Miniprotein binders against b1l550. Designs and how they scored, part 59

Target 1, 279 residues: b1l550
Amino acid sequence: MRLPEELLERARDIHSEAPSHRIKLDRVGSFGLKVPVEFKGFLLLAEADVWVSLPEGRRGVDLSRQVEAIYELSNPPKDPFSLCREAAISLLEKLNYADSSGVSIRFDAPLQDGESLKYYGVEISSIASDEIINKIRVEILGMTACPCTAELIRAYKSSEIAATHTQRSLGILEVSTKAEHPDPDKLASIIERAMSSPLRTYTKRPDEGGLVIRSLSNARLAEDVVREMIHLFLEEFGHLPEDTHILAAVRSMESVHMHDIYAERSFSLDEIRKEISSH
Short names: E, the ipSAE of ESMFold2; O, the ipSAE of OpenDDE; V2, 0.75 times the mean of E and O plus 0.25 times the DockQ between their complexes.

## First folded at step 7 (miniprotein)

Design kw4 (at its last look DockQ between E and O 0.20; V2 from the best seeds 0.00; counts 0 for: pae E 4.1 > 1.5, placed apart)
Fold by OpenDDE base, look of step 7:
Structure kw4 (fold): chain B 279 residues (1-279), chain A 83 residues (1-83)
Amino acid sequence: as target 1 above (279 residues)
Amino acid sequence: SMKRVRIEFTFDEENREEVLEFLKRLARELAEKYGLIVLVYVRDGEIIIFVKGDPEAVDKFIEEVLKELEKRGVKYTVRVEEL
């Protein structure tokens, strides 16, 4: 049902009115949109959040224009990196009262695992204000083996290969940069290589045994994993701008405890370079 | 007051990728120089530069971009729109 245009002309534009309280809002938008994206030859349905800032003198945002901004750019489907950047800018173009905008796109990224597929979680964002900041968060599961228990069992049984408990661990890399979004596959690879072993979607029995043996031979604390992630990140992405910010984290879902072990480090490339150079 | 400008370039297909990389680099350098927010991207086969900042700085940005393109002898059509 469409209301008569004549009635709409008499209606106040509520969004453009002065608010009762003159307070700026940082983010106002539509969250949980579904948008198609093309990623590595896959057409995926991603979740998207779009927002802009709201000045103190305006009651509300034009939400319809926000939705239009991202969907206009989503047909035909394109890569999520371009979509984020272009949509962030389009929001600033369409909503002239906004001094900042942002777009976030989330999906499970396919990753080849032999003859099968595994996945990692990815969130791609672009924020436009006085500058454009591109952000990417990658989360992928791996396996860790506990070195402490292994050492205890080795000491007790004098075995060459000490048994230990193993668990799933979630590795996280979040990168915020003025440069283009880092390659998420490379970030996922860094996380997997930092673990005791990767997870496999499909394994034959000999491969499964090998995977476990590898994990046991490469036992790592959650702290070890984070440090290794940082090391590998610097090797691969040390060329990014010095003001690039990184969060490296691991959540180990410990199999012998009811709780998880968590470790993280937040840093800029400038900060970490100074830290390393001081040793 | 902040000025917002969209610059749309149409290039011949043969040089589009090279020109795009050049413009990305140039835009970044000029953005830093003039304190501007700048994005270079492709839409519908056109290279688009979005620029936001101080009006005088934006004007200087546009002038320098066009000047550098002329120096390279690149054939293009350009549309500048103030938003």
Scores: ipSAE 0.082, ipTM 0.569, lowest interface PAE 2.5, mean pLDDT 90
Fold by ESMFold2, look of step 7:
Order: sequence, then C-alpha cells, then structure tokens
Structure kw4 (fold): chain B 279 residues (1-279), chain A 83 residues (1-83)
Amino acid sequence: as target 1 above (279 residues)
Amino acid sequence: SMKRVRIEFTFDEENREEVLEFLKRLARELAEKYGLIVLVYVRDGEIIIFVKGDPEAVDKFIEEVLKELEKRGVKYTVRVEEL
C-alpha cells in the first residue's frame, strides 16, 4: 500500500530537524541486512551493516537512501570486497550531511578440506571519509596441545609417552589498512599454521591418529600461538602500509578446565618492527 | 547550499599509480584549504575524485585540481558529473 503523497504537506520532516541535544553521532544506520555475495565461485548469503556519521545539527538519517546504496549494488551478486567498498563510497556520496560512511559484510567462507569443505568466519568493512580504511577479521578453529602438561607426562616415570590435553582453539586475525583487504584464505592459513594442528571435517582413523601425533609434536601455549600468528603475518603481509593495524588473538577452550584461555596482541606494522628490531 | 561532484579521470596505465598518489595529496591539501569533504579512489581503471561542500569552494577546488594536473603535463581525459 502507498500513502498519498499529499500528506507531506501536513507532516513534519522529523529527520531534517535539529535535535534538542546537539551531539554528533559516529555511526547511524541499518544493521542486519541480508545480501547475496559471490565469493570464489560460491554464492553465499551474507549479513551487512551500513552506516553514516550524523552531525550534531541533524536529528535523523535518511534510512531509505542508506539501504538503497547497498541493494542497488548487490544485484546481480558480486564479490563481497567490491560490494563493501563501493557501497561505502555510495553512502558518502548520497548522504549530503555525512562526513564518513561505513559498510560491513559478514559471511562463512568455504575452504577445501580433502574431498569435503569446511568453513571459517569472515567479516570485512570499508569506511570512507577523506580516505578509505579497509578492515578484515578472520576467525577459524584449530587444535592446540598443551606443552606444559606434555612435559609433566614425559617426566613422569621417564616414559616415552607423548600425551597432553588437546582442545579446540579459535584463532583471530583482524587487519585494518589503507590497502586492499588481505586475502581471507591467506589469513586463515596463517592462523591454522600457528596452531598445533588443523581441524578436519572428517578423517579415517589412521589419518586421525596422525593428526593427533602431529599436534603433540607441535605443542604450543596459547601465548605462543599468538606470537606465531604475528610472525607468519609479518612474513606474508609485512609489505602493507606502515600504519596498518593488526589484532592477533586466540581463545582456547581448554579441555581440562571450566574456563577458556585468551591471549591477544594489537599493533601497527611500524610499532612491531621497532619492537622486534630492539632485540 | 551543498554541491556534490564526481570528477573522473582516465590516464595511461603506466602513469596511474604516480598520478593517484599526486591527486590524493593535492585533494587533501585543497580540501583542508577550502573546507571540503573529498575522497580519491579508483573504479574500473579510472581515478575518481568525489568532492562536496560549499558550491563556490567546490568550484575553486575543481579549477585548482585541473590547473595543477595540466601543469604536471600528463595525458588524461576528464569528465565532471554533478550528483
């Protein structure tokens, strides 16, 4: 149903008024939009948030223009990185009063796992103002094996038993940069290689045994998983702009405890290089 | 009250990266000078400058950008679109 346009003569334009409290807002937008994306040959259902800044003198945002900006660009479906960046630019162009805009897009990315697939979490964003800042967050599960318990078991009765508790650990890499978004598969690979072993969709028992033995040979503290992620990230992406910001983190669901262990480090490329060079 | 303009430049492939960095610096300097919101980005091989603000300031921005680009002497095609 469409209401008569003549009602515009009687109704206030609430959004264009000044608010009673003149406070600038950083992000005002539409969150939880469903959008299709095409990623590495897969058609995926993604969730998007769109927003703009709102100056202290404007009461509300033009919601329809915000939603229009991303939906116009999402049909036909295209790669999520282009959609994200182009929508952020479109928002800034369409909304006169905004001095910045942003778009985030979240989806589960497929990875080849033998003859099967597994999935990892991806969230990308682009923020446009006088520059474009691109952000990507990748989350993937791996296996960790505790080296402290492994050493205690080895020392117990001087045995050759290589055993310890193993658990799922969630690895996180988040990158903010003026360059293009890093390839999420490469970020996922960095996280998996930093773990004691990857997780598989399924294995036959001999392969499962091999994975566990490998994890015991590559036992790592959560703290050292984070350090290894940083090392591997610098090898792969050390060429990014110096002001690129990274968060590396692990949340380990320790199998022998009622609680998780968490470790993280945030840094810029300039900062971490100075830190490493000081040793 | 507010003017919104997209300036679209086509350059030779070999010059694009150098010209892009030049235009980013120039646009930022002029945006500060004239109190404008600007963004420089690439789309389909073209360099785009989006600018918005006071109509007179936007016009001066466009004139200065084109003047400095001509002074640099690179080959380009330009299209100006008011949004």
Scores: ipSAE 0.302, ipTM 0.747, lowest interface PAE 4.1, mean pLDDT 89
ESMFold2 (binder alone), look of step 7: mean pLDDT 86; pTM 0.856

Design kw5 (at its last look DockQ between E and O 0.01; V2 from the best seeds 0.00; counts 0 for: pae O 11.7 > 1.5, placed apart)
Fold by ESMFold2, look of step 7:
Structure kw5 (fold): chain B 279 residues (1-279), chain A 83 residues (1-83)
Amino acid sequence: as target 1 above (279 residues)
Amino acid sequence: SMKRVRIEFTFDEENREEVLEFLKRLARELAEKYGLIVLVYVRDGEITIFVKGDPEAVDKFIEEVLKELEKRGVKYTVRVEEL
């Protein structure tokens, strides 16, 4: 049912009124939108959030305009990074009262795994104001092997038994920068290389044995994985602006415990370089 | 009311990155001076400035940006679009 257009002449425009409490809001928008994207040759269904700032003197945001802005840019589907940045700029341009806008897009990214595929989590965002700040978060599972238990078992029957507990661990890299978003595949690769072994979609028995031996040969504490992620990140992305902010973290689902362990380090590029150069 | 303008520059200079950084600094300075919201970005290989605020302030912003580019001796073509 479509209501009569004549009602627009008589109805209050609630959104353009002043609110009872004149308080600025940082993020007002539509969250959980479904948006098609094209990522490295794959057509994916992503989830998007769009928002703008709302000044103290405006009661509501023009939600239909902001939703329309991202959907106009998503047809035909295009790469999520361009969509994210362009939509954030469009929101700032379209909504007079906003002094900032933002878009986030999240999807599961396919990654080549031998003759098959596996996936990892990606969330990107772009925030536009007097500058554009781009953020990307990558999450991928890997395998960790405990070096403490490995050493204990080695000592029990010297070199006769090579064993330890292994578990899935979730590696996380989050980057906030004024530069373009880092390539998510490179971030995922950094996380996997920092682990004791990557996970595979499937293996045949000889390859499975090799995977296990690899993990035992690269036994790492969660703390060591985080440190290695940082080292590899600096090697690949040390060229980013000095005020680029990074979070590196691991959540290890310890196979011998009822609980997880967690390790994390946040830093800016200039901060970590000063720390490393002080050795 | 509010005026919204997109200024698109086509440069045939090899120092586009240097001009971009110059425009970012200039735009930030003028935005502070005139109480404007300004964003400098690249679109389709061209440097774009989006500005919004008080109509008189926006007009002064545009005038000063073009004047400073002329002072710098930068070769460009420009398209100004009111949104």
Scores: ipSAE 0.342, ipTM 0.770, lowest interface PAE 3.9, mean pLDDT 89
Fold by OpenDDE base, look of step 7:
Structure kw5 (fold): chain B 279 residues (1-279), chain A 83 residues (1-83)
Amino acid sequence: as target 1 above (279 residues)
Amino acid sequence: SMKRVRIEFTFDEENREEVLEFLKRLARELAEKYGLIVLVYVRDGEITIFVKGDPEAVDKFIEEVLKELEKRGVKYTVRVEEL
């Protein structure tokens, strides 16, 4: 049902009114939108969040304009990086009372795994104000093998390849930079290479056996994985601006414990360069 | 005894990416060969390698890196600093 336009003319614009309390809000917007994106030749339905800041003198945001901003840019579907940046800018243009905007786009990214596909989780974000900050978070599952148990069993059985418990581990890289979004496939690759072995969607029995043997031969603590992720990240992305911020983390779903093991390091490129130079 | 060395290379801008990829690969291979901790990254137009480990192994690493760069005919300036 559409209300008569005459009635709408009599209605107050509630959003433009002064609020009862003059307080600025950092983020007001629509969360859980679905937008099409093109990524690596795939057309994907992504989840999107859009927001702007709200000045102290305005009661509410024009939510319809926020939705329009992202959907205008989503037809035809484009890469999520451009969509994110362009939408963030468009939000500021359409909502001129805002001093900052943001867009976040989330989806499962396809990753080739032999003749099949695996995936990693990705969240691509852009925040616009006096500057544009691009953020990307990549999460991918791998396998870790425990070196401690392996060493104990090696000592006990005198075997060349020691049995140990293995578990699924989630690796996380989050990068915030004034540069362009880092390549998420490269980030996913860094995480996988930092683990004992990658996961596979499709395995034949010999391949499965080889995967496990690789894991056992490359046993790593969660701490080892994080350190390796940082090392590999610096090799690949050390050219980014010095104020680039990184979170490297691993959540190991330990198979012998009821709880997960978690390790992380947050740092800027400037900070970590100083740390490396000081050691 | 542990030795830490920073190796800074300056290359022409046109071949910087190619040289970086080469150095990353070479550094990994040599790190494995000599049991060293090695990090390679780009900073302010320079390619920097951090090397940590046994003093003799570190020296061999440096020598071999320079030798391989010479084989490729890469023009470079290098600064080596012990940390």
Scores: ipSAE 0.000, ipTM 0.214, lowest interface PAE 11.7, mean pLDDT 87
ESMFold2 (binder alone), look of step 7: mean pLDDT 84; pTM 0.837

Design kw6 (at its last look DockQ between E and O 0.62; V2 from the best seeds 0.00; counts 0 for: pae E 4.6 > 1.5)
Fold by OpenDDE base, look of step 7:
Structure kw6 (fold): chain B 279 residues (1-279), chain A 83 residues (1-83)
Amino acid sequence: as target 1 above (279 residues)
Amino acid sequence: SMKRVRIEFTFDEENREEVLEFLKRLARELAEKYGLIVLVYVRDGEIYIFVKGDPEAVDKFIEEVLKELEKRGVKYTVRVEEL
């Protein structure tokens, strides 16, 4: 049932009213929208958040216009990078009172793993204001082997390949840049290469054995993983603007402890270049 | 009152990337100069500039952008839409 449009003449526009408290809000929007995206030949249903800033003199945001902005651009489905950026801009274009907007799109990205698929988590964002900032966060699981335990066992048993505990570790790369979104597959690859070994969706027995041996032969602390991620990132993405901000992190789900080990480094490309050049 | 304008540029393919970078730089400089919100972006293969701010400042921005493009001898078509 649709109410008579004539009622609009009688009803006050609640959203345009002055608020009881004149306070600017940074983000007001709709979270948990579902939008189709095309990614690497897959049609995926992604989760999306859309928001704008709200000035101190306006009570509320026109939420319907926000939703319209992203869905107009999502049909036909397109790549999430373009969708994110274009939607952020469209929000500013449509909502005259907003001085900033943002869009975030989240999904599990398919990644080829031999004859099967594995995945990584990705969040693609764009924030529009006086400039457009593109943000991408990639999370992928790998395996780490503990070098400390390996060394203890080596010393005890005099084995060439010492046993050690292994665990799943979550690697995280978050990049914020004025440039185009970095390739998430490349980011995922960096994370995997920084760990003791990747995870596999499907392994044959010889492959599984090889995977474990590789991990044991490449034992790494969580700290080692983060440093390697940074190193590999600089090699692949050193061409990004100097004001590009990076978060490199790992959460190791330690198999001998009830808790996780976490390590991170936040930096700009300018900052890290200065750091490296000083050594 | 705030004026919002979308400028659509159509450039010949050969110089599109160079022009885009130029416009980004120019837009940033002019945005700072005039206190405007300015976004340069590509949509459907065309270059757009979104400008928001004081009406007089917006008009000056548009004039200056076009003048600088002319100085560079860039061939383009332009559509200006007030939003």
Scores: ipSAE 0.328, ipTM 0.737, lowest interface PAE 1.6, mean pLDDT 90
Fold by ESMFold2, look of step 7:
Structure kw6 (fold): chain B 279 residues (1-279), chain A 83 residues (1-83)
Amino acid sequence: as target 1 above (279 residues)
Amino acid sequence: SMKRVRIEFTFDEENREEVLEFLKRLARELAEKYGLIVLVYVRDGEIYIFVKGDPEAVDKFIEEVLKELEKRGVKYTVRVEEL
């Protein structure tokens, strides 16, 4: 049943009333929307969240206007970074009571892997208020090889055995900046290059052998993977604003343990430069 | 009672980034002074200022922004749209 539209003129606007408890809310919105995006020639179905702040004096948010804002911009499908930023601005413009707005978009990014494809996780956001803050998180799996066990095995049989435990490790780079979002492929590349070896979707025996040899030749502690990620990030993205905030982390699913190893460093560009210059 | 305005500026390409940073600083200062919500952004090569708040404060904001641009001697065209 559809009610007559003229009733809108007679009914109370519940959302515009003051609430019984005057408490500001930081994020009120619609979460888990499915939106089409175009990423580097691929048409993907991404997941999006949209929200605005709600001042203490307003009881509710106009949810239909929020959903409208992102769907109007998603047809035809377009670049997820532009969609994210433009939708955040549109939300702030459309909802006059909000002092901030935000949009998050999540998708699996296809990545060419020889004759096949692999993927990595991407989540981007844009927060609009008196400035726009852009955030991107990239997660990609790689292989790590333990250098400590490799050295023990070498010493045990006088260097004739080259072996150690290897495992999948999840590398994470998260960047929050006033600049445009960094290219996720470049972030993924930094993470993979910091690992002992990349993972492949599919290998034939000679390629598999090469992957294992690479990992043994680049055995690294999880801590040093994080350090290498930071080093490579600074080479590629050291030009970003000084107050850009970065988190670099590795979660290593250690094959010889019942538990994971985790290493993490967060920093601003200004902070890390001071640290490096002191040494 | 809220007034919402989008101001669209077209500048010479050589000065665009310097003018953008100037406008961001100016807009933030004036927004704080008058209690306004202001966002300065770029879309399709044009600089926009979105401002909302009390109608009189919004009008003063717009007047002061244009006055400060004239004082800098920046060549521009402007379009003001009330939303």
Scores: ipSAE 0.265, ipTM 0.736, lowest interface PAE 4.6, mean pLDDT 89
ESMFold2 (binder alone), look of step 7: mean pLDDT 85; pTM 0.854

Design kw7 (at its last look DockQ between E and O 0.80; V2 from the best seeds 0.00; counts 0 for: pae E 4.8 > 1.5)
Fold by ESMFold2, look of step 7:
Structure kw7 (fold): chain B 279 residues (1-279), chain A 83 residues (1-83)
Amino acid sequence: as target 1 above (279 residues)
Amino acid sequence: SMKRVRIEFTFDEENREEVLEFLKRLARELAEKYGLIVLVYVRDGEIMIFVKGDPEAVDKFIEEVLKELEKRGVKYTVRVEEL
C-alpha cells in the first residue's frame, strides 16, 4: 500500500527538528547493505555501510537519500574503489546538513593460487569532507613457524632436519591515506612474504612437504613478521603522502597454546622514517 | 540558510594535473577564509568542485575561483549547478 503523498503537508518533519539534547553525532547511517561489485573480473556481493555526520541542531538523518546514493551508483556493478569514493562524495552532496560522509565496503577478494583460487579479506572506506581520506584493510592467513622450538630441535639433532610447531597466522595491513587506495593484492603479497610460508588451497603430499620445509627455513617470531611487513610496505609504498597512517599486525593461532599471540605497530610514514633514520 | 553548488570545469589543456593541484590549494585557502565546506574531485575526467555554506560566502567563493583561473590564464568552460 502506498499512502497519499499529500499527507506530507500535514505531518511533522521529525528529522528536521532540533533534538532535545543538542549533541552532534559523528556517524549516522545505514549499515549492512548488500551491494554488487566487480573486482578483477569477479562479480561479488559486498557488504557496505554508509553514513554522514549529524549536526547538533538536527534530530535525524534522511535514510532513503543515504541508501539511494550508493545503490544508484552500484548498477551496473563497478569496481569497489570507485563505488566507495563516488558514493561518499554523493552522500556529502545529497545531505545538506552533513559536514562529512563516509562509505565502507567489505568483500572477500579472490587470489590466484597456482591452478586454483584462495581469498583474503578486504575492507575499504572513503570519508569525504574538505578532503577525501581513503582507508583499506587487508587480512590474509599465512603459516608461521616458531624459531625458538626450531633452534631447540636443531641443537638436539645433528641439524640435518629441523622441526618446529607451525600454525596459521592472520596478517593485517591497514592503510589510511589521502592518495588512492593501495592495490589490495600488493598488500596481501606483502603480508604473505612476511610469513614463514603462504597457505595453499590444495596440495599433494610432495608439495605439502615442500611447503612445510620452506616454513622451517623461514621461521619467524610474530614480532618479526610485523617488522618484515613494515619493511616490505616501505619498499612498495614509501612514496605515499607523509601523513599516511599504517597499522601492521599479526594474530598467530599458536598450535601449542590455548591462546593466540598478537603483535602490532601503528605509524605514519613521517614517524617511521624518523625512527629508522635515528639508528 | 545553506547553499550547495557543484562546479564542473572543462579544460582545453593537457595539464589537468597541474590545474587540479592549483584548484585544491585555492579551494582550501578560500574555504578557510569564508568558512565553507569544499571538496575538489574528478568525475569522468573533468574537475569538479563541491562547495556549501552561507549563500553569500558560496557566491564569493565561486567568484574568486573564476577570477584566479582567469588570472592564471587557464582556458576553460564552466558549468555551475546549484543543488
Scores: ipSAE 0.245, ipTM 0.710, lowest interface PAE 4.8, mean pLDDT 89
Fold by OpenDDE base, look of step 7:
Structure kw7 (fold): chain B 279 residues (1-279), chain A 83 residues (1-83)
Amino acid sequence: as target 1 above (279 residues)
Amino acid sequence: SMKRVRIEFTFDEENREEVLEFLKRLARELAEKYGLIVLVYVRDGEIMIFVKGDPEAVDKFIEEVLKELEKRGVKYTVRVEEL
């Protein structure tokens, strides 16, 4: 049903009115949009959030314009990196009252695993203000084996390969940079290489046995995983701007405990370089 | 009143990356100087600048950007659009 235009002319523009309280808002927008993206030859339906800042003198945002901005850029489907950046800029260009904008796109990224596929979680974002900041968060599951239990069992049974408990661990890399978005496949690879072993979607029994043996021979604490992630990240992405911010984290879903073990480090490239140079 | 301007630059391919980095730096400096919101980005292979702020400051920004490009001897075409 469409209301008569004559009635709409009499209606106040509620969004443009002064608010009862003159307070700036940092983010106002539409969350949980579904947008098509092209990623590594796959057409994916991604979840998207779009927002802008709202000045103290304006009651509300033009939500329809925000939605239009991202969907105009989504046909035909394009890579999520360009979509984020272009949509963030478009929002800022279209909404004259905004001093900042942002777009976030989330999906499960396909990753080749032999003859099958596994996946990692990815969130790609761009924030536009006086500059464009690109953010990417990658989350992928791996397997960790506990070195402490392994050492205890080794001491007790004098076995070459000590049994230990193994668990799923979620590795997280979040990068915020003024440069282009880092390659998410490379980030996922760093996380997997930092684990005791990767997970596999499909394994034959000999391969499964080998995977477990590898994990046992490469037992790592959650703390070890985070440190290894940071080390590998610096080797691969040390060329990024010095003000690039990184969060490296792991959540180990410990199989012998009711709780998870969590470890993280937040740092800038400048900060970590200074830290390393001081040793 | 706030003025919003989009500047589109077309450069010869050989110098595009160097010019982009230059414009990013220059835009940042001028944004700070004049209190402007300035974005430098690439759209459809062209270098774009979005500028928002006081009308007089925006005009000064445009003038200074063009002047600095001329000093470098960079060949370009420019389109300025008020939004």
Scores: ipSAE 0.425, ipTM 0.787, lowest interface PAE 1.3, mean pLDDT 91
ESMFold2 (binder alone), look of step 7: mean pLDDT 86; pTM 0.856

Design kw8 (at its last look DockQ between E and O 0.30; V2 from the best seeds 0.00; counts 0 for: pae E 5.2 > 1.5)
Fold by ESMFold2, look of step 7:
Structure kw8 (fold): chain B 279 residues (1-279), chain A 83 residues (1-83)
Amino acid sequence: as target 1 above (279 residues)
Amino acid sequence: SKKRVRIEFTFDEENREEVLEFLKRLARELAEKYGLVVLVYVRDGEIRIFVKGDPEAVDKFIEEVLKELEERGVKYTVRVEEL
């Protein structure tokens, strides 16, 4: 059933009214939208959130315009970074009462792994106001090998046999910058190189043995993984603006414990450079 | 009471990056001068400026940007859209 359009002349515009409680809202939008994206030759189904700020004097947001804005840009599918930035700008321009807008896009990124693929998590966002701030979070699993147990076992038998517990560890890099989004594959590579060994989608037995041997030769504490991530990040991305903010973290699913270990460091580029140069 | 305008430039110049950097610096200077919020970006091969603020200040911003481009001899076409 479609209602008569003449009613639009008689109905209150509820959204444009002042609210009974004049409190601004930071994010009002549509979350969990399915959008197609093209990433490095792959057509992926991504999940997107779109939002705008709402001033204290406006009661509601034009939600249908938000949804239309991103879907108008998503067909045909295009790279998620362009979609993210363009949609954020479009929202800010179209919703006149908003002082800021934002878009986030989440997807699993494919990565070549021998004859197969593996995947890592990506979430990007763009926040538009008087500037555009771009954020990217990358999460990828790797293997860590405990150096403490390895040393204890070596000392116990005084043998060439090295053994320790190994486990999956989730590495996280999150970057917020005024520059373009860093390449997620490079962030994923930094995380993997900081680990004791990468994880594989599939291995044959000789390859599996090689991974374990390599991990023992590169045993690392979770704390050392985070420090190595930061070191490698600075080598690759130290050119970003000095107020770029980074979070580097690892969550290790320790195989001999009932709980996980977690290590993290957040910093701006100017902060970490000063910290390192003071040593 | 704030005015919001999108200015779209198509340049007949082959080095868009140099023009973009000029416009970013000019827009930043004028935004401070007139108390405006300004965002300069590229979309569909066009340089675009989103400007928001007091209506009189927005109009002066637009006039001065066009004046500076003409005084420098830059050839362009422009479209100004209020929302």
Scores: ipSAE 0.146, ipTM 0.612, lowest interface PAE 5.2, mean pLDDT 88
Fold by OpenDDE base, look of step 7:
Structure kw8 (fold): chain B 279 residues (1-279), chain A 83 residues (1-83)
Amino acid sequence: as target 1 above (279 residues)
Amino acid sequence: SKKRVRIEFTFDEENREEVLEFLKRLARELAEKYGLVVLVYVRDGEIRIFVKGDPEAVDKFIEEVLKELEERGVKYTVRVEEL
């Protein structure tokens, strides 16, 4: 049942009223929207968050306008990067009281793995205020082999290839920049190359054996993986603006422990360049 | 207070893609120059530019965009709306 529109004339606009407490809010919006996106020839249903800032003098946000902003741009489906940027701007157009807006889009990105598909997690964001900041977070699983245990077993058995425990490790790259969103496939590749070996969705027996041998021959600490990720990132994306911020992290789901090992480094391109030049 | 402006361009069909790429580049350069939030996009077959920033900077942005289009001999109709 739709209420008569005439009732709107009698009802107070609750959202435009002064709040009981004059406090600015940083983010008010709708979280967990589902929007179609086109990515690498796939049509995907992504999860989206949309928000704006709320000034101290306004009680609430026009949430319907936020939802309209992203859905108007989602048909026909487009790439998530453009959708994110355009929606962030549309929010500022539609909600003139907002100083800032933001959009985040999350999905599992398909990645070719021989004749099969694997995936990585991606979150694409754009925040519009006095500037537009584009953010991308990529998460992909790989495999690590422990060099410490390998060394102990090598010393004990005098074998060329020492057995060691292996585990799944989650690699994370998060990039915030005033430039366009970095290519998520490249970020995923950096993470995989930084690990002992990639994961495979489908393996034939010889391939599986080779994958394990590769991992054992390329044993890495979580710390090693993070450092390698940073190194590879600088090689590929060193051209980004100096104020670009990066988070490189690894969560190793250690197979011999009940807990995970975590390592990270947060830095700007300016900071890391200064650090490297000082050595 | 930040000024918000939407510029709507109507171009002849033959030049729309070239003009769009030009405007994207120009808008980026001017955004950096003047410290503006700028987006160039297409809606309903029209090229639109959203610009947000200091009033004087926004005005300069608009002036420079229009000047550059004129210098290129591009035929267009323009609507400027303050939001």
Scores: ipSAE 0.028, ipTM 0.522, lowest interface PAE 3.1, mean pLDDT 89
ESMFold2 (binder alone), look of step 7: mean pLDDT 85; pTM 0.845

